# VH-VL binders against Large ribosomal subunit protein uL10m (mRpL10): the designs that were tried, part 47

Target 1, 224 residues: Large ribosomal subunit protein uL10m (mRpL10), of Drosophila melanogaster (Fruit fly) (q9vpl3)
Amino acid sequence: RGKINIQRPKAPHYERARVVAVTQPKYPELPKAKSCFKTRAERTQQQQENPYNEIIAREVRNWLDHSRLVAFFHLSSITADDIFRVRVQLHKQNLHLKSYGSKIIEQAVKNTRYEAIVPLFHSNHCIVFSPDPEKTAALLRIVRRVPQMVLLGGIVEETMLSRNQLVAYAQMPGLHAVQAQLVQTLSQAPGHLIQQLQAHQNSFVQVLDVHAKNQMNEETPKST
Key: E = the ipSAE of ESMFold2; O = the ipSAE of OpenDDE; V2 = 0.75 times the mean of E and O plus 0.25 times the DockQ between their complexes.

## First folded at step 3 (VH-VL)

Design n15 (from n1 with heavy chain L99V P100D F101L D102Y S103Y Y106E; framework fv_anetumab; at its last look DockQ between E and O 0.02; V2 from the best seeds 0.00; counts 0 for: pae E 7.5 > 2, placed apart)
Fold by ESMFold2, look of step 4:
Structure n15 (fold): chain C 224 residues (1-224), chain A 120 residues (1-120), chain B 111 residues (1-111)
Amino acid sequence: as target 1 above (224 residues)
Amino acid sequence: QVELVQSGAEVKKPGESLKISCKGSGYSFTSYWIGWVRQAPGKGLEWMGIIDPSDSYTRYSPSFQGQVTISADKSISTAYLQWSSLKASDTAMYYCARVDLYYSGEFDYWGQGTLVTVSS
Amino acid sequence: DIALTQPASVSGSPGQSITISCTGTSSDVGGYNYVSWYQQHPGKAPKLMIYDVSKRPSGVSNRFSGSKSGNTASLTISGLQAEDEADYYCSSYTSSSTWVVFGGGTKLTVL
């Protein structure tokens, strides 16, 4: 029967080797922050003091410009082993989990159409990028098993979506042109909403209340 | 109509094994988690653990880690709670409940409960 | 591991309003809007009364309402009826040890 490692799930050898090769440092380059084996505090401080902050901000801009799906999460306390397992699972779906200092995100989106996302980053957070907007359902299924990652909202096809709007988008597979048109329609509803979010500098509480007040009648809030 | 039907009451002696079941119907079984909740006689609710039936990923409360095993068979829409060696302190009502953590981590539908009595 | 704090009992007369408190921490009630309330009559399974702090499932009377301030959530029952006599439990999402934490429960007596 399937082998389950009680302490940790057993991963296929070639998949683990591929992930290790991607995540382990292979470069002699000093200016790039290494994504493994650092605390969150160390990354934040290094990024603020490092003369390469604009280079890292450009990296974030490149991700935003080349990702048709971007999802923002509040990140609670999580072990390095648990976040590593999540990153591996997401990577298998072409979903790229990243974390950057909030100052770098502010710098990256300054004077862009995405400047309105800055209030989402006042506390612990992480971001998932992907070129594949059809992977939104796979993203949500993975993240629902990770209570430390709480969905705040996202960007699909350059349109900002609330948490509930992103879920509604994920539930409409099969007609890509229709999905893109619905994203356009959903984006016209949240103008008031963005201003209310910006007025409250709270991490999690206000985002959920805003989702409950969504004006779109396509909601199905039932658990049945 | 969403329904969770649990196996019948059990009377056991200390040291015996037991596996109780929870069958879900009226919804897509692999689209929701199943949680297990214990209620000792005259006591409150205790969360024991949760399973994602789609791939059997489990998480246990620290108080129950290593004490029970949670499993599922998605081909028959059934989740299980099992003990290798029962103790008298395992006497309690055991509920399964459907969990949707997308909005609130709420237990929206509950099984009828399985009373487990462990006495010599 | 750490249960949310509820009063052991509350009471009220028919037609009155009562409030049951549920106090946690910034890692659960204070940090997230994932607070639920359950009603349990003797010998029966719990029933979901409130979710997301203040929302009611279909079929639950609007006499039941929920709110939150800081680390404390509240269930308010207005127009008390004899059938409201039951045990009430709160629960919250938690980041500290598990997915979910329950309160210790509150026995409501209708005088």
Scores: ipSAE 0.026, ipTM 0.515, lowest interface PAE 7.5, mean pLDDT 75
Fold by ESMFold2-Fast, scan of step 3:
Structure n15 (fold): chain C 224 residues (1-224), chain A 120 residues (1-120), chain B 111 residues (1-111)
Amino acid sequence: as target 1 above (224 residues)
Amino acid sequence: QVELVQSGAEVKKPGESLKISCKGSGYSFTSYWIGWVRQAPGKGLEWMGIIDPSDSYTRYSPSFQGQVTISADKSISTAYLQWSSLKASDTAMYYCARVDLYYSGEFDYWGQGTLVTVSS
Amino acid sequence: DIALTQPASVSGSPGQSITISCTGTSSDVGGYNYVSWYQQHPGKAPKLMIYDVSKRPSGVSNRFSGSKSGNTASLTISGLQAEDEADYYCSSYTSSSTWVVFGGGTKLTVL
């Protein structure tokens, strides 16, 4: 008898990870994918065509396709200890914090309906995945205590939501209320939603720049 | 049929490199984290570090940060613990264990252990 | 590494009940409900006996129970049997220096 027999449910999205692992081709480590004898420009071009990036991009596509909740965050400077504790807290709620490079995200969403999210990932970012959209409230409660993570927006039941719409969704009780919110959200033009998500990212970057300047001023000793 | 199978015992000299393995079977390897736990002869359990095989994210105990490297190859469902230069004080039993972070963070299934002996 | 405090040894006779304590701080045992207990026989790998303070994995005897009060977690073994003779380790999630911290271990002697 295993832990399964004590009526602890298995996470459905973990079975998805099995599919990803099975579908991934076996390739040598990243260093073997690079030519030691090519020019820097040729190595850069070859690196952009790297089969390893396609393997990771498939992983990202599987997360997107099988997660009913996806949340996008800007990530400010955070210690290894602090981000690890956040990962553990999220994982206990079946929320999976992942970090992928912008090029990987672009490759993963290219030719999909989510291609328009690429601009959100030009700065330091992370993504939280979950098979359970009811965990949106738990996600927001955990992230509320992590000022380095700033919510940009997300995808719930395959529908793109702005930060404000995602917060509203978290506060809605029951299936009837959820369906009403989805109908309301679906009335939004995709371009308008993307502009809202991108505006939040740009506003946050501006706030960080102002805070950084204020912090530098506070670090300067007063000599007068 | 969840099982973790570790590589065989090793006898090494100080300064040598070593890489030991832990192969998971009977479950989705990338759905669980793998931790490494050390037990020096006649001593208790010491957590060394952990890896998420799905993205190779690692975290180390402060006592072992920079002393060892933890890695995983999800294509063969295998996690690794590696030393660049062994010391006599590295003589110990090394266990890998599966971590169920979805519920508690406990080590629910353990490998049989790999005995590493570093002779002076 | 900061270890949780356990007594070095405890002893009992067959049929008795014994309790092993595990004391930490508000950043581990006192702050969270993520305490586990492991049984280790000589020359063998540890076996999970209790998780989440008081829950048992399938296949673990109901003679084993866990509890927590403040900064101290306890493992109680009722109806003590000869095969219970082993080393017992507690562990807890921690927010201070590491993800998980172990206790120093307790040797249980039966008879």
Scores: ipSAE 0.216, ipTM 0.610, lowest interface PAE 4.3, mean pLDDT 78
Fold by OpenDDE, look of step 4:
Structure n15 (fold): chain C 224 residues (1-224), chain A 120 residues (1-120), chain B 111 residues (1-111)
Amino acid sequence: as target 1 above (224 residues)
Amino acid sequence: QVELVQSGAEVKKPGESLKISCKGSGYSFTSYWIGWVRQAPGKGLEWMGIIDPSDSYTRYSPSFQGQVTISADKSISTAYLQWSSLKASDTAMYYCARVDLYYSGEFDYWGQGTLVTVSS
Amino acid sequence: DIALTQPASVSGSPGQSITISCTGTSSDVGGYNYVSWYQQHPGKAPKLMIYDVSKRPSGVSNRFSGSKSGNTASLTISGLQAEDEADYYCSSYTSSSTWVVFGGGTKLTVL
């Protein structure tokens, strides 16, 4: 009675193998959870010339013109829920998160000083607008908690900044603080100068007094 | 003064489409969000969804996802709630409310409500 | 799913203080949990009474106050008046969910 080698089962007969191969239930590949995020390709194809694109482009221009802080982000596998959370958080700080199609952005910035930002919008992206450049630190703090948002750069006070520059800007003391420091420094400078000037004058007077005393001592005739 | 004015009461049959409106005034319409709340007769408040009129970003309650469409026309400071096919169970009072996200995201101003009756 | 539980009804006499509780199932008592309270008279739209747990909007009587302990938010109405008879709803934004949740509502009766 041949020991059924459980470790190396004999290959089934060719006919049985054929039947097994054909009868293997093709489990429908679980529909790859269509990432609710339409691939860039799908989004780009559906951007049919919406007659409203011009209106939206105008809106974008308006945001750009009225914002003192603009930050550009790449979105990496972010869910709608995550975006919502971030929007709420940003909104509380008077930071406005917007998403626009690349074509809309192109149209919006065409023939403007912002045309250089167009290359940033070749992927999934969002823009954060604020009228307050002092909110840069707050923005970065919030976004740091969202790994799906990658800072690409921004515009602060009409100046285009790289990612690193924007981070550096956020770390700087506020303009008012810097101004206050400057004023303080400037206010101290005259005092120091006056002290130094007075010190020299006082020294000079002392030297003169010593000289005068010495001369008086020499003129005292030895009364014989 | 901040005011939300909703469209009038609606009487519909099952299967019919409906679009109700909420017009905001007395504030910057695009600076605040609009939420929709359902209240069935004798029942509590149910959050349906929210929209940012500035870019029409919309979020739905899971219970209402795919059941209704929320939209806005910022040019006329109006938000909309629409059904493609009404059901008897859609009979309710519908409120729009302004959402103040600058503070706590509360519904600080409410419309007067729109009664929707769906009866065969 | 975060649910907010309120008592179905509360009653009090004029001049008394009453408290309405709102208990959440979420342990995430943190940065995105904002509790609001709304008053609704029969046939009227809800009115915001309290936001951010304890803050009163302009025009709301100082008789209304809000607090929170653990997972339970409370609305306290002091010096109860006949006009306070209404339904009261708590609401919260949730940290785990990107939607608003309302409590089941509490009917306040002034005896």
Scores: ipSAE 0.020, ipTM 0.531, lowest interface PAE 5.5, mean pLDDT 82
ESMFold2 (binder alone), look of step 4: mean pLDDT 92; pTM 0.942

Design n16 (from n1 with heavy chain L99H P100G D102S S103E S104L G105Y Y109L; framework fv_anetumab)
Fold by ESMFold2-Fast, scan of step 3:
Structure n16 (fold): chain C 224 residues (1-224), chain A 120 residues (1-120), chain B 111 residues (1-111)
Amino acid sequence: as target 1 above (224 residues)
Amino acid sequence: QVELVQSGAEVKKPGESLKISCKGSGYSFTSYWIGWVRQAPGKGLEWMGIIDPSDSYTRYSPSFQGQVTISADKSISTAYLQWSSLKASDTAMYYCARHGFSELYYFDLWGQGTLVTVSS
Amino acid sequence: DIALTQPASVSGSPGQSITISCTGTSSDVGGYNYVSWYQQHPGKAPKLMIYDVSKRPSGVSNRFSGSKSGNTASLTISGLQAEDEADYYCSSYTSSSTWVVFGGGTKLTVL
């Protein structure tokens, strides 16, 4: 997946600018005379029909569709300076921290396979996106310093994972194929995780044993 | 095998310096934080502080801030706890422990402990 | 300084169930779901039995279960066995001072 994946983290920023340009009104409609007093329903309806929300909802959908790693967090009270520091640390690892209103998220995922995530966003929340699922371990390491961010779950390679399943995925170092197998097994049989971690450890020991025996079979001169 | 191996027991006099070690093996050392826990003879567990071996970030309990130094050398997968000047009240069992992968608020793997005795 | 309150001792007979309480405040046990329990046999290092209030790590018997109500967390051991005789410590994240705080410990005696 190479070059395209490298450029994807920038796509939403440019996409947002593009969408804003496209949605610029050519001829602002002059509203007809309205009552000085707007009804509660009219105020609510105007808020719900905000064009900005539709544009940002499209940005959210774009991030979801083009990220191979998506992590969902509950966010407790945190200062703007502290969250900015976290965002900078994450960005260095190609992890993109985004915050969106719950109505925007609901609008973005409505009628999509992601609709099930809506209940996660009823309170304060944030989302981390990345094109690189191998960065899950780096993500959790950084977020450990931020007790205000509580991991709820995520999506890896289009597979919905619980908090514990995502943590288990992050603990797997090494080959991408091994991580892909773990994701499939966790989605099908979460209870199998501990056995997989033990099997991985045994496989590593076996590889080291074979390597050591191969080196021993090589004849080493009595001098350097 | 995933384990934390601590240095051997120490017998010291008040005023002496000391540095004890905790070596991780069988896992990615920089992917987990290491904490230090003190247990005075016949007493309970007391958290001292933690270190992130990936960048040597440390956080100390207020009771131990300025009294000890926690450090780590990621090239040899080893964390350290050190005193510049020991006191008799430092006599205790010292455990290193690995913080859980998902949260920094529990210890999923413990070293065997290092007994430090400070007497004249 | 120990912020979490545990009973000094509890006892039970083989096959019975016992419960150990761990009481804190809204700044630790009551405010967060980061409660863990450790078992320590004499002369040995502690072992993690429960984390995140109710979750068991691999290799821990399902006879051990954890729960929380308000400011009090509880460890329940069912089908009590002689090998369960040990000291048990609760621990929690805290926002008030120390990042991690332990309870005073509970000595479990199996009759």
Scores: ipSAE 0.006, ipTM 0.480, lowest interface PAE 11.0, mean pLDDT 77

Design n17 (from n2 with heavy chain L99H D100E Y101F S102G G103S P104Y; framework fv_imvotamab_arm2; at its last look DockQ between E and O 0.30; V2 from the best seeds 0.00; counts 0 for: pae E 2.6 > 2)
Fold by ESMFold2-Fast, scan of step 3:
Structure n17 (fold): chain C 224 residues (1-224), chain A 118 residues (1-118), chain B 112 residues (1-112)
Amino acid sequence: as target 1 above (224 residues)
Amino acid sequence: EVQLVQSGAEVKKPGESLKISCKGSGYSFTSYWIGWVRQMPGKGLEWMGIIDPSDSYTRYSPSFQGQVTISADKSITTAYLQWSSLKASDTAMYYCARHEFGSYLDYWGQGTLVTVSS
Amino acid sequence: DIVMTQTPLSSPVTLGQPASISCRSSQSLVYSDGNTYLSWLQQRPGQPPRLLIYKISNRFSGVPDRFSGSGAGTDFTLKISRVEAEDVGVYYCMQATHYPWTFGGGTKVEIK
């Protein structure tokens, strides 16, 4: 075992399955009168299992702590074949696409300097991690061909960057020293970085809201 | 030293369930995918599927989709391959192997022989 | 599925002589990133497979330099410059460019 294993405690599969099982809706087997009785017992058991979410949150914090590149994406509807293709292509570049629930992300970043990113994860999302920040250019090249994934922002060398700043970082490839200086320069205006990251999220939310309203209009014919 | 250690040989009857294991050590378990490979007696190798232990993402070869379930328990660095109902045609040697960057299988377990007969 | 054809099916070789194994894919194995994900595995009698070569020609850690890989596109070759007694076994090519991943049928190397 390496030092990385000590900083990333391993959660048992059965424990994770238990957490997933708790989050899955349960249909009562008994009649309504008895189902209320059973619902009370089931609710008590689910409450007892709630603390296990902290184990997964701790794992997410370990990924954040050990990755020199973290990129946040909005993920719209995507097929199983497409997401597998993307995961494989990213993995071949030592880029690790992970999906975690919004509540888990919130628990992972709560009381950290990254808490401000929580609103980015209220809609469908995914995160890409890498120990190698030089892979930012490869990441953007791959994701540009995946319209279902929209870059929201990220973290490079522990510095929060907006979408535009990540794109700028990616366009200066090759020399580690040059990239390190760019990150340092970009970090000199942290207020603007946070504003841009949140503005990008708000703009995207507005686009989704308009799209949803358009879908409502289009649903009139299909509802019948 | 990277090692994958698999569970012991199994002898089962058709219709029985089975779960075999593959325990990884000597590396960061969640940093690599684990693949499963079948080798029927006297035959070649067949890729069955893969799991990312970090988020339990799985993907199966079309010929094995619905036949088996792959899972992992990262707290004990162990991947699993399971059948709900075994068939005689499932008689084979089953290998687990570590997938380097989704590109090749670098380290292999010793294999688990599964024999299914009436 | 990508079909991987290995020739010969069996290769009896005199100890110390060279051996050559061919692998042909039904489609190009060049991935969108320009890499070719073609690997070679060795399986000794009664043992699990062992990685020898990855991405056509890169020798895996601990693999003797008498093993070499070459090829491009759809045609690939594994060569053993001087066959040793421990090299007896079945050799497989494997592709990870196209889903699902597929293996060649195997080539048995025997000492005559």
Scores: ipSAE 0.660, ipTM 0.856, lowest interface PAE 1.4, mean pLDDT 81
Fold by ESMFold2, look of step 4:
Structure n17 (fold): chain C 224 residues (1-224), chain A 118 residues (1-118), chain B 112 residues (1-112)
Amino acid sequence: as target 1 above (224 residues)
Amino acid sequence: EVQLVQSGAEVKKPGESLKISCKGSGYSFTSYWIGWVRQMPGKGLEWMGIIDPSDSYTRYSPSFQGQVTISADKSITTAYLQWSSLKASDTAMYYCARHEFGSYLDYWGQGTLVTVSS
Amino acid sequence: DIVMTQTPLSSPVTLGQPASISCRSSQSLVYSDGNTYLSWLQQRPGQPPRLLIYKISNRFSGVPDRFSGSGAGTDFTLKISRVEAEDVGVYYCMQATHYPWTFGGGTKVEIK
């Protein structure tokens, strides 16, 4: 009763068929797609072939509308095992990792204030949604250990934030304090410079929130 | 009230295909993962795999990879478990269950008995 | 795969007396976030499983307070303080810390 199994060099039909089926190259996930997410070209092709693209776009729009935290990432090649590990880790924190093709994203944000995010989806990407903006710190801790996911920016409480702004937001105290400051900032769009100087001392993002909203109304690369 | 309602019992012959269903109601279907669990006659529980219905992402237990296909149709809030060619060893009770954020299985369907006999 | 070993296989108990079910994992179930994703399920005769306890000791909604969970690391216990007739069934532990997620072999609670 040793731990080393005696191998029977028999090639019975059922054992070879099982091994071939499990290891058959026609179903490899790693070489073709190193992630649970297909390549950008494959995702675009499948979405073009999907007869329900508008249904998928409506689902994305619903997630955007009902998530108080949305984060956008560039996604490098990643193994199926690694992306599953990340999905589970995020999911345990009520953070929902999803991937959609750029055309679906464009359709989802068409005629909404979020049209400014479309340029972020020119390359491989993924999106994390959550109803809980307090989870921003947990999100950043988790993805810091995932070099294949590079933070591009996000949306918090309907305010678009750059990467640096989102990092700063994650360091802020309490959700209620941030909500109150955000509402104040929205009502005081003129006078951004004064708010920026005042917020510097208190680590608030008053001017940041206003600038993020202006970026949502303009092209993403800060061309203005 | 969260409910998962599965399709009825099936009697099949080896080699036939089968697709059983699990319809979710009383919650946001695309906000939670759906898992499938097998219980062979007189035996315990085995986790088969999951689907995130929002983007159709699936992951299978290694024991079931290539044996079944998990899918979902979010327009009718329904998840599916499918075999392309049933074997007598597939005779079992199959449950769908909702994953609460990948932590535990909080709500279960009533089960679908699949019987595969010659 | 993480092996979940339950003892005893069968637990005959008289009504109103306590029952105790053990579950031991082959590796620590402490996850990278500090939580331990160990749950307990009850399967009454002819019924689907139902969740009793999650994260070691948290009772799920609608579960009577006579059910309690405890443990740490690799060693976990489900206790029923006063067994009632409706508690007859098979109890399973489940771990969701390590892929693939696995169940214990089950413990049958019976009235003697």
Scores: ipSAE 0.518, ipTM 0.794, lowest interface PAE 2.6, mean pLDDT 79
Fold by OpenDDE, look of step 4:
Structure n17 (fold): chain C 224 residues (1-224), chain A 118 residues (1-118), chain B 112 residues (1-112)
Amino acid sequence: as target 1 above (224 residues)
Amino acid sequence: EVQLVQSGAEVKKPGESLKISCKGSGYSFTSYWIGWVRQMPGKGLEWMGIIDPSDSYTRYSPSFQGQVTISADKSITTAYLQWSSLKASDTAMYYCARHEFGSYLDYWGQGTLVTVSS
Amino acid sequence: DIVMTQTPLSSPVTLGQPASISCRSSQSLVYSDGNTYLSWLQQRPGQPPRLLIYKISNRFSGVPDRFSGSGAGTDFTLKISRVEAEDVGVYYCMQATHYPWTFGGGTKVEIK
């Protein structure tokens, strides 16, 4: 009588194994303590069936349409506290950090000029909106201190920019500053031209005057 | 003119739920955050939390985390503070205030007195 | 949490005389952007708080010139150059540099 190996019981016959597998009571998984922080994934899944998705999508579109600066970020293991800090910091600069599910973004940008941004939203992402493109430098300065936020790209003045292009843009003098410089340069140009034109005329007059004086001196007979 | 108008005084018993409101007017409601401040009788000001009405993002002071719920309805430019179960210790004046970009509370509601007495 | 300590607790002042309130923070209130998010609020009896000063020294709209704020880092002062009857109330400092935002304990200004 072969010693029943109690430590490694022989696998039951295939048919018995099937019956046992089917008859095993499926205990309802204890509701995993919903961590107060619904993972973004869970929030996104819940958003799929929410009749309010359209409303949110409209909101996103509204943000896109009214923003002159839009920046897209990947979020890597950022805590709620860190997000709050960043939000507050951005808000101080009139920069608005928002987070939306990928499906909402897809819905929002469908058949719009922004459709190209959809591939950017495959993971945890956030968007920063601003009505002021001049805030790009401020945005980058803030985000530089937040390693969990990785710049992916953005839209400035309706132009999609890569990460590198955004960085370059932020280093440029503000449009107003450049415009002011241009205006200043343009305003000085006519004055300079006039001066140059007048300089030649004045020089000519001086030469003529010298010539006239020399002629007068030659005509004065040395009264011996 | 920027105004925050709060709901009227409330008298409640312990264990009751309560929701008070703060309606903003005279400004873009979604452009500014709303903070709630508690003032117990004869005491100082306590910052409770803040909400971004644009997306209902909310953050609480650790002391008030789990004790109250802050919400907003941007369609009617109203922020809310609510309790699921009031305690006698919740007796206080509650103020809503607008958060300016400069991180200060520039406009305040008139306050809502909440009295919880058995 | 940042502790804001105000002194004095009570300030009896004669009409027309100056008043000074101190607020000390447990940590520097200078933010990474270089700003200091310290504010002063006035609460008159039976009224909601009113913003007086923001970012240490900036007067809010409608605030009389007799109110001035000063300070740096951890030490801040609110001054009233000439106290008027309407200035009676409790004054609070508030910091918004560090989360959570915190208020001072308040200083009661009374007329002597």
Scores: ipSAE 0.616, ipTM 0.821, lowest interface PAE 1.1, mean pLDDT 86
ESMFold2 (binder alone), look of step 4: mean pLDDT 93; pTM 0.946

